VHH binders against Putative pumilio homolog 16 (APUM16). Designs and how they scored, part 10

Target 1, 332 residues: Putative pumilio homolog 16 (APUM16), of Arabidopsis thaliana (Mouse-ear cress) (q9fie9)
Amino acid sequence: MANNNSFSMSTMFNTIQEILNEEPLTVPSPPSRGGYSLFHIRKAEMDIQRIFNFMTGSEDLKDDISVLDTGTLMWMASLMTSDCDYFMVITTNKNGSKTLQKLMGMSDDMDVFFFEAIMRLFIHVMTDKYASYVTIQGMRVFQQDKRELMYDQILRYACFLAGDQYGCIALNEIITDLDDPYYRDQLLDIVANNALLLSNDAYGNFVVQHVLKLRDSRCTRNIADKLCGYCVELSFKKYGSYIVERLLEAGDVPMATVVLDLLACKTEMLIRLARSEYGNFVVCKALELTNEILTADLFYGLVNRLMPYRHLLHRSPRSKIATILDSMSVPN
Below, E stands for the ipSAE of ESMFold2; O stands for the ipSAE of OpenDDE; V2 stands for 0.75 times the mean of E and O plus 0.25 times the DockQ between their complexes.

## First folded at step 2 (VHH; framework vhh_7pa5_2)

Design a13r (from a13 with D31S S54R; at its last look DockQ between E and O 0.01; V2 from the best seeds 0.00; counts 0 for: pae O 12.1 > 2, unsure alone 63.1 < 65, placed apart)
Fold by OpenDDE, look of step 2:
Structure a13r (fold): chain B 332 residues (1-332), chain A 127 residues (1-127)
Amino acid sequence: as target 1 above (332 residues)
Amino acid sequence: QVQLVESGGGMVQPGGSLRLSCAASGFTFSSYWMSWVRRAPGKGPEWVSTISGRGGYTSYADSVKGRFTISRDNAKNTLYLQMNSLKPEDTALYYCAKDSGYEDYYSGSYDSPFDYWGQGTQVTVSS
């Protein structure tokens, strides 16, 4: 009895949101003078295991970062990044990743170590559930020259990352956080140019959906163009249907692209789509959005194609399509 | 139950300004992207603007870019649309729309990119 643990992506996004919603730790007021801050650990006493424990320890230890002097932090950063395996062990740990993110941006000198480690292990870091957030943080806090180099890697591996379970999440976050239009536009272009491939991919579809949510007109139009002729097929798929609905709502041109695909397909296919688990929403949305004076031709085109099969559409328990068609049949 | 209530609409002269508000309830407001959509008489719905959950990202239709500003106050569960330099072409019923969000993409309950809409607030720009 294979417990199909349906990896609820919802849990991942919730975790990401939780990580992102963590209010900037209000710098606790400096503890009053007396308590021997456990963390005066002399540089000489910090071994690899101690650093690991510190980095991966409970949230309570995170407050202690502020107590460490710059020299100690630099030493830690150097040690953590001196070995790729050691760095990966820390960064792939949930708490370790968080701690690293906090250390990043504290100083430019420290950031050099982290940057180099990330670059050496770029794909490995970006495709890990927790480590990818270290890269995301780097993109936020590193100096421009380092960010540019990281962008180059992201661009280079964008399609690969989009197709990865965790890479797609990281990529979406990076796209959203990008302040530089130049790099953002390049990423959007890559996604748009590969929209058909990505839309049909188990993880890539999330990137396409995300990009469409950004409502970049150029990108959306390009995606519509690339998906032209494939909208019906995509609409049969769960996530494909979401993409197609996004296109319908994106504007006149993308809407028309989708509707024209619906009008151009075989009648049997259209009826199948209208009765399908996910496609019915697409067809319904198309009817709803075209039921206007300026798009009346598209609307009536759909209605005319669907009307002869209204009886079949009534058998679908959630079919708003039938309701729309019925409203058209009432003889004034 | 999810509720979206728009306000702030009215009649203004060309070149005037309005600020729309949308009060949201029944969901974790900060977790969802929000949008403004408008519908002019005889026209289909037109997307106007979108803002991310935390407000760090905003986007605008070309028709309103540079004139409209979308913002949100998550503490007040309120979405805003500042409309400046209004034109007669901006005359429409303006709707606040909740994005279905990532959660809905994975839950199988998805029925639209925008899962909830308000009743709308009327904006009329006329000389």
Scores: ipSAE 0.006, ipTM 0.226, lowest interface PAE 12.1, mean pLDDT 83
Fold by ESMFold2, look of step 2:
Structure a13r (fold): chain B 332 residues (1-332), chain A 127 residues (1-127)
Amino acid sequence: as target 1 above (332 residues)
Amino acid sequence: QVQLVESGGGMVQPGGSLRLSCAASGFTFSSYWMSWVRRAPGKGPEWVSTISGRGGYTSYADSVKGRFTISRDNAKNTLYLQMNSLKPEDTALYYCAKDSGYEDYYSGSYDSPFDYWGQGTQVTVSS
């Protein structure tokens, strides 16, 4: 619906929203005219429409960006970042996000506009499917002083972002790209210190899994220590079991920590875990990974606790636990 | 003192409609982005929708896109949520929230972008 009978800011932004929902087009500039107030409002609406059409246009626009002169690019950066609504409607558009990423890093002076808009809107940008990649690109191409300020915001909001559908993806990209040991170690420590909470979260578990895949020995040990005493409880749960499996795979010390935690619970609880929907995979992986000479005490610790209940474990189809236990019997 | 008072909840059958309202006071309403958040029985909070301070930008969770419409009237300091084609999965306590993310750029110390919430209004969708 076109609600453009008023010069109110709400009416103006509703009109912009309608334009943003249509395919891009080129609009000729009006002739020079007198008057400042009405002309300035209509000129700004037409200018933002032209910028939106350019930013959200076809994929061929990335070649067209190199042809634009610096003055035009600075004008575009200034206008599209001049209003929170302009910036958000452009950057949350999939092509708008891609085009903005191409503009970033071309000029440090132009990047000031993008940086200030991103920082003003940080949480909203970081939790959007497309706009979050504008922030990621900024962290790749901005000057170091700007990147450090952005890392401070990441550290501050790390747990909130980890619990968000798109924030967790963006956070994982940032963790992958982070080279500065000062910020990297702090971010990894935040994830590790909150590992129990995140491991039970629908999106946060992906951040814990990602950090474990980095194979940073200090962070992995910190996660294992934080989860020590909780591995059985976690292994009953969908997301927690993923984390425990990743700890088992992460190295000898994290693996031993998990297995010792499994061995510390009552035998009845270990059997319930071994027969459970998610925990059976954890117990099976623990058996497979400890079946080596250097970990024989852990392996036989598990086997000795499970073997008396082998008949119950056979009633768990698709489980390899009973098969492993059967292979421990010596044929005559 | 920031105050947010939700209203308009109730019981409806699947496919029905409700319009939620949130009366805001104690801050410059038009300067802040506002959100709706819901909490279903036995579940944590779920973000539903956000609207910019001037109303020119809106966003929605995937689960409600096309069915819910957020709006605001800055002259009346009121936030709205029009809820159409309601499903049993929409049953929850709905909260109006002031979005602190805009302030946190300059001075924030919070882990959460939502720093003020109303008491909530119950929406129940059942036969």
Scores: ipSAE 0.262, ipTM 0.688, lowest interface PAE 4.6, mean pLDDT 81
ESMFold2 (binder alone), look of step 2: mean pLDDT 78; pTM 0.787

Design a13w (from a13 with Y105W; at its last look DockQ between E and O 0.02; V2 from the best seeds 0.00; counts 0 for: pae O 12.7 > 2, unsure alone 62.3 < 65, grease 24.9 > 24.2, placed apart)
Fold by ESMFold2, look of step 2:
Structure a13w (fold): chain B 332 residues (1-332), chain A 127 residues (1-127)
Amino acid sequence: as target 1 above (332 residues)
Amino acid sequence: QVQLVESGGGMVQPGGSLRLSCAASGFTFSDYWMSWVRRAPGKGPEWVSTISGSGGYTSYADSVKGRFTISRDNAKNTLYLQMNSLKPEDTALYYCAKDSGYEDWYSGSYDSPFDYWGQGTQVTVSS
């Protein structure tokens, strides 16, 4: 018996050639009630192994998809979506995800299989590094009625996805890529309505940051409104402080919202914030951004609260706040 | 009616191993995907690993890949998490969670992928 080396590309090539040379098949008939045979089980397992090897194999061998017969493609789609394990193993593989994306959109009838598999496994697909791109591709190429159902699922699970390591990345891509303004605005509103919870999350904060970087004025004002009264609390935290800094930079209304929160807290708390690991950057940025004619009342509001305590602020050598306050002193 | 009871937690040195178990009752265990989720002190929940109902598909958070192994024994209605090469950052309360085998996406009433959670088992990794 001849043995190939364990890393030989010839095994992958032979598997692909067998799959490509099989006669096209329609969707298999349902098995007989109560029927069972060893030949039936072994044949089906062999076919899925060949499909798995083809779908997850080298990118160089994938360009031949376009020459496959429609019947063969329909058979492949039916079989790989026939079991949750088959679909998940293929779609969570880097090459499997890319190959599946190429198959999507080729036939509306074939896309039904992909749509149903994605919808039944939605959360698991969307929280995977590679499989999430299969869902994103479906939103680009599926018929409108299917795409609307997928948008509804995105909206339903938006906060859960935002809190996931890979879900937050996929959600941010959807936010950027979504071409229907009704669904896009609805998704932005869900992020804004939950901005406090997301801003305190290890992954959700990246979704809030992404939305703020879009510079959508309506959404930014909604976020500022929902974070109103919480900006001091957030500014003590690593990711919360970044979001508050983004609000300060986002325009006159979000800036005023943040600065008024800073001015509304007790002086003891404001000084604690100004001396804190993350909050000192927020206070410094607030001073820098309000130091203009139109915002002079906000600027001097902050200065008046901080100036009596500038000696405590000098003991924070990483902070520019004391330097700013010193520059306002009259020499004597 | 659904009950999930975690066990096997404890204190261990860095580099050590623990095996967590989750006894499940009140549902057809093999029909449902199962997950491990952990909550470190002062942090929110962090997904750790998921296994399909048959056990044919598994997935892991990047922080635990290669160190943790999820498994299930459908005859005993038990979910397992083998944790090797433990680090101080693995210190957390570990929960098992019943995941939906198939989601009813028409219902509109489900906001979480998990129907039920256990009470948790504490894992502490320290010198």
Scores: ipSAE 0.261, ipTM 0.690, lowest interface PAE 4.7, mean pLDDT 80
Fold by OpenDDE, look of step 5:
Structure a13w (fold): chain B 332 residues (1-332), chain A 127 residues (1-127)
Amino acid sequence: as target 1 above (332 residues)
Amino acid sequence: QVQLVESGGGMVQPGGSLRLSCAASGFTFSDYWMSWVRRAPGKGPEWVSTISGSGGYTSYADSVKGRFTISRDNAKNTLYLQMNSLKPEDTALYYCAKDSGYEDWYSGSYDSPFDYWGQGTQVTVSS
């Protein structure tokens, strides 16, 4: 009974929490919410609703943004970011997010408000379907000092974000947009170091796949290293098999790592994998990619192990493996 | 010292309802976002729902959206989770979790959005 330890985002979350719970967290005192005087509340209420309607309204209404003076925009920015709930309501709205993204980058002074709000609610914003794009936009348009601080937060919570339904998407986008080698490499290192966990996660696997698609040789090798000994198990899983296939396609050390795992496992397991729903593609790809002069030893190793059981591998898509085997004579 | 104590769990039939409570102490309850997280046997933790300090903002996992309602009573320092239309898949240990709050990006060292968890209350949905 293969304990399908579905490393759910929840498991990753728990693991991170367990690691974090080891140090007594001194809770910083929340900034004193300045008491909005009642008079400011009514005018503020009308203004709050008006701003909300403006921000969440249809794109046709947004042509009006260009008509707003800098002072008004600053005021709006200040008001929108003065309350965390209000900011979240706007940013989590599809149109609100879009409007906010348009406002970002218009002024450095305005960006301070947005930056602070994002930082205050960083995880909540990054794990939201629409609000995460606000952070992404910030990473594009904010001044370097702000972007660096944001990146530090991304690094800190990278594994958590990777395991989140929307965070993983945002993270992938950020990885793609990063032009600073220092931060990019750090992020890739985090992904690589946690490759086993992420590869088994419902959402984290997409981050691993994404990173592999970038074809960073160092990162790919590191991932292969971390997945060494686990490639067979991963190959039984849908998204795991995709990751393993990507490693095979990377060639050299990553390919060798995968193939060696296939060669090291029990024969029964290898045959089972070759007959499995997703594993058959991995085995087939391994055979196809190793059928070269430089990797002939790996190829024939696989062929020799599979050949006695070729009769079990006759069904499509498993037939491809059988076809390869039938075409090959194992050198004595 | 921060304490979170969950209650209200139990056994219920599919389609039934439960209301969970979390009593909070040792911090200014209204200043912090609160969340429910659950862990099913053999599975990792799953985020369920979050509520802001004032209660003006709430969010839910897709798996529970429309069925569960998170609320809070700041006067009583209590977090609630109303669970309706319960399914066998909802069987889990349910935890309340305190948000770590605003972290100074200049000096902050938190690696998790939550800094404290309760002991959990067991919810079992079975025919």
Scores: ipSAE 0.253, ipTM 0.662, lowest interface PAE 1.5, mean pLDDT 85
ESMFold2 (binder alone), look of step 2: mean pLDDT 78; pTM 0.778
OpenDDE, look of step 2: ipSAE 0.006; ipTM 0.308
ESMFold2, look of step 5: ipSAE 0.210; ipTM 0.648
ESMFold2 (binder alone), look of step 5: mean pLDDT 78; pTM 0.779
ESMFold2, look of step 7: ipSAE 0.176; ipTM 0.620
ESMFold2 (binder alone), look of step 7: mean pLDDT 78; pTM 0.779
OpenDDE, look of step 7: ipSAE 0.000; ipTM 0.259

## First folded at step 4 (VHH)

Design f01 (from b03, 16 letters changed; framework vhh_7uia_1)
Fold by ESMFold2-Fast, scan of step 4:
Structure f01 (fold): chain B 332 residues (1-332), chain A 126 residues (1-126)
Amino acid sequence: as target 1 above (332 residues)
Amino acid sequence: QLQLVETGGGLVKPGGSLRLSCVVSGFTFSSYWMYWVRQAPGKELEWVSSISGSGGSTYYEDSVKGRFTISTDNAKNTLYLQMSSLKPEDTAVYYCATSEEWLAYLYGDTSAFDYWGQGTQVTVSS
C-alpha cells in the first residue's frame, strides 16, 4: 500500500537514530538567543543538513515523526529556527512546509521557536506559496497571545498581501478562519476601505470577491459605498464584473447601488455594457433580481432603457437580456 | 507518480444529491489548489469549483453556488464535491484537477491545468 523505498527509509532511519543518540548531549536554544561559538555554528550547519533531509523527504515517511520524543523534537525546532536562511529553505520547500505544519501545536515550548522565526520573516513567509501555510497553521494552533501578535502583523500588511499572488490566497484563508471579532472587523474594514483599489488589482480583486462571499452586511454595504459611481467601469472587466454581480446578489442596498449606477450612465454606455463580454451578465442579473424582488421602478427603468435596442441585444452572444425583454408586455 | 482518482458518480433524479471524491497520491496536496471541472455531452470543459490547499478559500461557478460544496480532508489526501439540488444540466463527466499555477485557474481557465483524473460520470435524469 505505502511506498517502500529502501534507500530513503534507510536515510530517514539513520537521521532519526543520530538525533536520538545526540539528544542527551544537545540542549535546544531559542532562535532569539545569539552567541554561538564557531565550533557550535559548524556543528549546527552539519546537523541542519541532516534535519533538512528528514523534513523535505517523502510524505509517506513522515508518519515516523509521532515516535520522536519531546527532547528530540525540541532540538530539531531549535536548530531549524537558529538561522533565517535555514528556516526559509525548509518552509519554502513543499515537503518541509507540510512537515513543519505537523510539528506546530504539539508543544507550547516548541512553538516559541516557530513563532519567533515566523515573526522575524513574516512578509517573506506570507508571500511564498508553501511557507504561507506555515504562518496560517501558527494562527490556528499557537497560544492566544502569539496569535494576537500575528493578527497585528496581518492588519499592518493587509493591502500589501492582498496585492501579492500568494499573499492574497493566504489573506483569504485568514479572513475565513478569523473568529476574533475585533481583528476580523478591522481586517474587513481595511478591505472595504480599499475596495476600489483592490477591485482593480490583478490579485486584490480575489480578496474583495472572497469578502463579499462572507455575506457580512456591514462590510458589504461599505464595499458598495466605496464602489458607488464605478460599477459600470468595473462591469466591463472580467473580475470587476464578478464583484458587481456579487453586489447585486447581496441585498437591497448593494443591489440598488449597482442598478442606480446603471441608470445614471448614458444610454449608449448602457447598451454597450449590455452587449459586452462581461457586462451582459451584470445587466441580465440586474433585470432578473429587480423583477424578482419587485423593485418595479428599478426594473422598469432598466426595461425602458433597453427595449428600443432589443434587436441589437438579440445579436449579443450568450445574452438572455433579449429573452427577458421579449417576455414583457411593454410598449415598443 | 502523480495520480488523481475520482469516485462517487452515478445516476440520480433531479433534486437529488451525490458526493464525489478524489483521492490524490504522489504529492503533498495541501500545497496545491484543487479543482473540479466537468464536461457535458458534446460540450466544452467547464470549471465548477476551486479550493485552496488549506481548504479555507473556495470559489464556485455561478450556476452551482448554493448547491455544491467543495472541501478537503488533508489527512486522507482527498478532495470532495458535495452536490445537492441536482439538475439535468449538471449531467457531465466530473474531473478532479490540479495545477502548479493558480492565478488563471481560480476563476475558470481550464486550459492550463497540469494534472487530471480519469473522471466520474454524473447523470441527472427523470
Scores: ipSAE 0.000, ipTM 0.182, lowest interface PAE 19.5, mean pLDDT 77

Design f02 (from b03 with Q5V L11M Q39R E42G L45P K61A V70I A91T Q93L R116W; framework vhh_7pa5_2; at its last look DockQ between E and O 0.01; V2 from the best seeds 0.00; counts 0 for: pae E 19.1 > 2, placed apart)
Fold by OpenDDE, look of step 5:
Structure f02 (fold): chain B 332 residues (1-332), chain A 126 residues (1-126)
Amino acid sequence: as target 1 above (332 residues)
Amino acid sequence: QVQLVESGGGMVQPGGSLRLSCAASGFTFSSYWMYWVRRAPGKGPEWVSTISGSGGSTYYADSVKGRFTISRDNAKNTLYLQMNSLKPEDTALYYCATSEEWLAYLYGDTSAFDYWGQGTQVTVSS
């Protein structure tokens, strides 16, 4: 009695909605703004528009930033982050994002402003094409305590981000940059646990592909486990087929998982897959990779199932499957 | 096999307009970001415009911003580039391109494109 745990996309969306409805973590009140008397910042010279122009300007700001005194920069940071809409306008701008990334890490005092703004607008920033890089930069240059808080948010929204057009990219970058095994493993576990959902998602599949490319044996195995019984279905899809191919390439348990799915499916389905636009590559790769002494049983299992239908497989002009089968039929 | 076939190029006077088309086949068109790239004589390939699979997101080079409009009809597997207020510096061979790399759209790096059409010539001359 195969417990058809129909992982309903609806349940994931509902869970995400529930997470989104949870009250934003009360960012601890910024420490009492010690006496940086806003007064010394020559009020007169930079208005909101000037700051915007400065931040979003195409000019190599390296020289301009270097000319600005620490007080002015602090004032700018404070002003940019004082209003969420204003911050978003700057961060969602290509140049603004770049400039902000350059400002980040210059001082711990400034970083507090940026950190708070990012945390306040975390999902908005992470799901934006350019603003997401600000978060990535924060993960690189912020102090450990801030990074940890950001990691918590990333973990919380990992599945949501994975399913987003820009969030998936940001998430992949973060996964790649992570030096902390604890957080890395947690993210990998989230991806693995949700592998079926993500593999079938327009953007999530890229995250699954990305983590498979990292060749983490534990993660790969876990993904294979979650995709067990679904490899054939996934193989009919373009990005799904890539995921399945990566599992084959991982060898051992992941490879076996895929091949066993191929062997367990109906003959008609297997032949259909072998003739399909993307599935033919999966079947071919399975044959190629199992044609070894240790996996000979798997190989011959596939060959035996496919051989009676080799005539159908020859009709596919680019199918290497027929060639492999023909090589086996030669009476030594 | 992925095929991209550009059309709609020609000779126009400065200030004129052209509409380029790219007919796509051999892949699920709606699933791919599409690109316009141009190559002027003696110059390397230049990214012109990008459109997301759904058409919801569009991006333009600064040189063409406000003058060019990229669009797509996924039902017809066709990519378009409306070019208005054409300038002599817009003279180039225009290519439709796409990539299997999902990150290609982020960088606008022309070297990341896996598939190119044959191109259609646009000449802006008085």
Scores: ipSAE 0.000, ipTM 0.224, lowest interface PAE 13.4, mean pLDDT 82
Fold by ESMFold2-Fast, scan of step 4:
Structure f02 (fold): chain B 332 residues (1-332), chain A 126 residues (1-126)
Amino acid sequence: as target 1 above (332 residues)
Amino acid sequence: QVQLVESGGGMVQPGGSLRLSCAASGFTFSSYWMYWVRRAPGKGPEWVSTISGSGGSTYYADSVKGRFTISRDNAKNTLYLQMNSLKPEDTALYYCATSEEWLAYLYGDTSAFDYWGQGTQVTVSS
């Protein structure tokens, strides 16, 4: 049984919903944390408004960051991370996100401030169009210990991020960049284990499509296994049909999984699929690939199921299937 | 039910070596950062070493750096601490620990650890 996995995912989903249902961020108040150092007092001329203007200003109006001294950079990092609301206002701004990405990796001491702020606000940062790239940059430039803690958070929230309009984009970038086999393989396993749910999701389907583009044979076979029995249903849908077509192209085992689903479905459903807007491309590709790559049994299995209905397939204005069937010699 | 069971402690002379083990159960061991913490007589808990889930990142307190080596065997759900060149100052009860929260990353803050073993005694004396 998969009881532990199902339970932990349900609990995680409820926790994430509670986090995202927090009140919207307001204009930040000045930081009121106790214990400002003498260093901070010496940099009092760099107030919160000046930092905001610098961080969010256009590239053409900014000074070169490389000319700023270490003390000024540390002061800036401390101030912009002192308030979660203020950090979010900067990171969700297009220019603020870009400027912050340039500051990251310049100093290990400075990176501690950015790392802690990102970790405290992980879900909020990862589900924003611009702020998500700040997290991606941290995964590229931070010290190994910080990167691994961020990878752990990605594994923890992977399914939720896959279902978010910006989280899915960020997740796909992380999957592409992730060279550590331990974290990469676990992340690919999470996607594969949830392939059915994600393939039917408005955003999660893009994650499944992206993973299939990587041409990882183990992950592709795992995805094919999880989608076994559902290939016909998916093929009626725009993005589902793209996923099924990628499985057909991915080698003999994934192809066989798709074709066996086609052969197992009711004749009425197979003909509806062959005549559908997206499913006709799946059936056509299955015929073409089984004719060229596999033994004749799968090809002729499909031909024998479709041939009695070739006249209906000819009436479809986009049917390449009918052309393939007509090119066949009549069985004796 | 998370369980951590330490073993391998004992009495050694200065300059000697010991290998501590921690058997973990009740959680997905490979997904957790693991910690060694010690408590000397009359002192509070002192962080000793940290290892990431993959084993790719290891960290040590300055007092043990170059003498101790942390490692793990994820297939056996076991954490290890190889202790070389032991000093009388290393005499302590040694705990295996882990945490649900990333704040445990802040080594030196033992209050961030959620799960502790019962400890194994290491005594370094002549």
Scores: ipSAE 0.154, ipTM 0.592, lowest interface PAE 5.0, mean pLDDT 82
Fold by ESMFold2, look of step 5:
Structure f02 (fold): chain B 332 residues (1-332), chain A 126 residues (1-126)
Amino acid sequence: as target 1 above (332 residues)
Amino acid sequence: QVQLVESGGGMVQPGGSLRLSCAASGFTFSSYWMYWVRRAPGKGPEWVSTISGSGGSTYYADSVKGRFTISRDNAKNTLYLQMNSLKPEDTALYYCATSEEWLAYLYGDTSAFDYWGQGTQVTVSS
């Protein structure tokens, strides 16, 4: 009975809500008078405020990191990662994220603090537009043992991240950067195996589109296989139609898969698709891409099904399908 | 902390209709894909339907496609299942469910659902 990850979706969502509503830490000014020993009060609060100011400061201070000695940098890393709120305030700030990325990779000992904070807060970090790049930087510069643990978390949460507005962007960056075939192939397989769900999602469709643009033959074939039989249904939907268009563009085999789906449905359904808000673009692209010598059977398969109904297609002024059909000769 | 409470079950004649509701609390409802699952007497859980967090995408088991409609109201944290043309084989305890691995369940694998309601009984008999 193996113990699973203790970080749950419910805990993650509650923590995210707390962080999103947090106020910046306020550090009182030290007393202007009152004896020398009084200045030790709230030193930790003053220290974290100094760290916040340094980490979130303008990029105009580009040489400030090189001025700091290793002991000071280690102390900063320890303190900023000592509390989840401290870490998230810094990493969700545009400049804080950039500055932290500059610190990462400088020292393996310092990187332990960053790694542990990232792993503790993995979903919070990966679903933020700025903090997610801290994780991406860690995967570039951390020691291999840390990188492998981070890839394990990416694989575990890939579909959740794909459905998030910032997580999908971060996931796409990771997919682009990922050179290790073992983790790359597993990540691509997770995307492909969930292609139908992701293709219908407001954010997940961007991940499927990105993966198709990589031109990975195995992954593209897997996506086509998972979407086979669903391409007409998808093409009626805003996000699904984008995926089908990308699949048409992804190579001869995935294009044939889509076109064969279109040809397999009843003519009434194909005409409804050709006249629909999103599906007309899919049918048009299928015609354009199959209008070549090697795909003539697919092209004329579509034309022969559509031609008897070209007058209905003329009543759809947003579509090029009728124009393509008009270029054909008619008997009478 | 997560709570799912089903309601709207009951007895109905074959061909009748019912509307099930699931009240959700303790999590950000709109971020979770939601599922209806049923358990017929003497059988294991059977996936029935799925809806995306936004409600933009819906999926159905072949056995209910065209007869059942899943929907959600994210403002009220409520999931629905409209059940039309009911058959005796639809008799089951109906649950709403969700999971931390929300995209793994489109293909009918119910073993990874982490959160379940108590269920609402639907009985279809003449």
Scores: ipSAE 0.000, ipTM 0.125, lowest interface PAE 19.1, mean pLDDT 79
ESMFold2 (binder alone), look of step 5: mean pLDDT 84; pTM 0.859

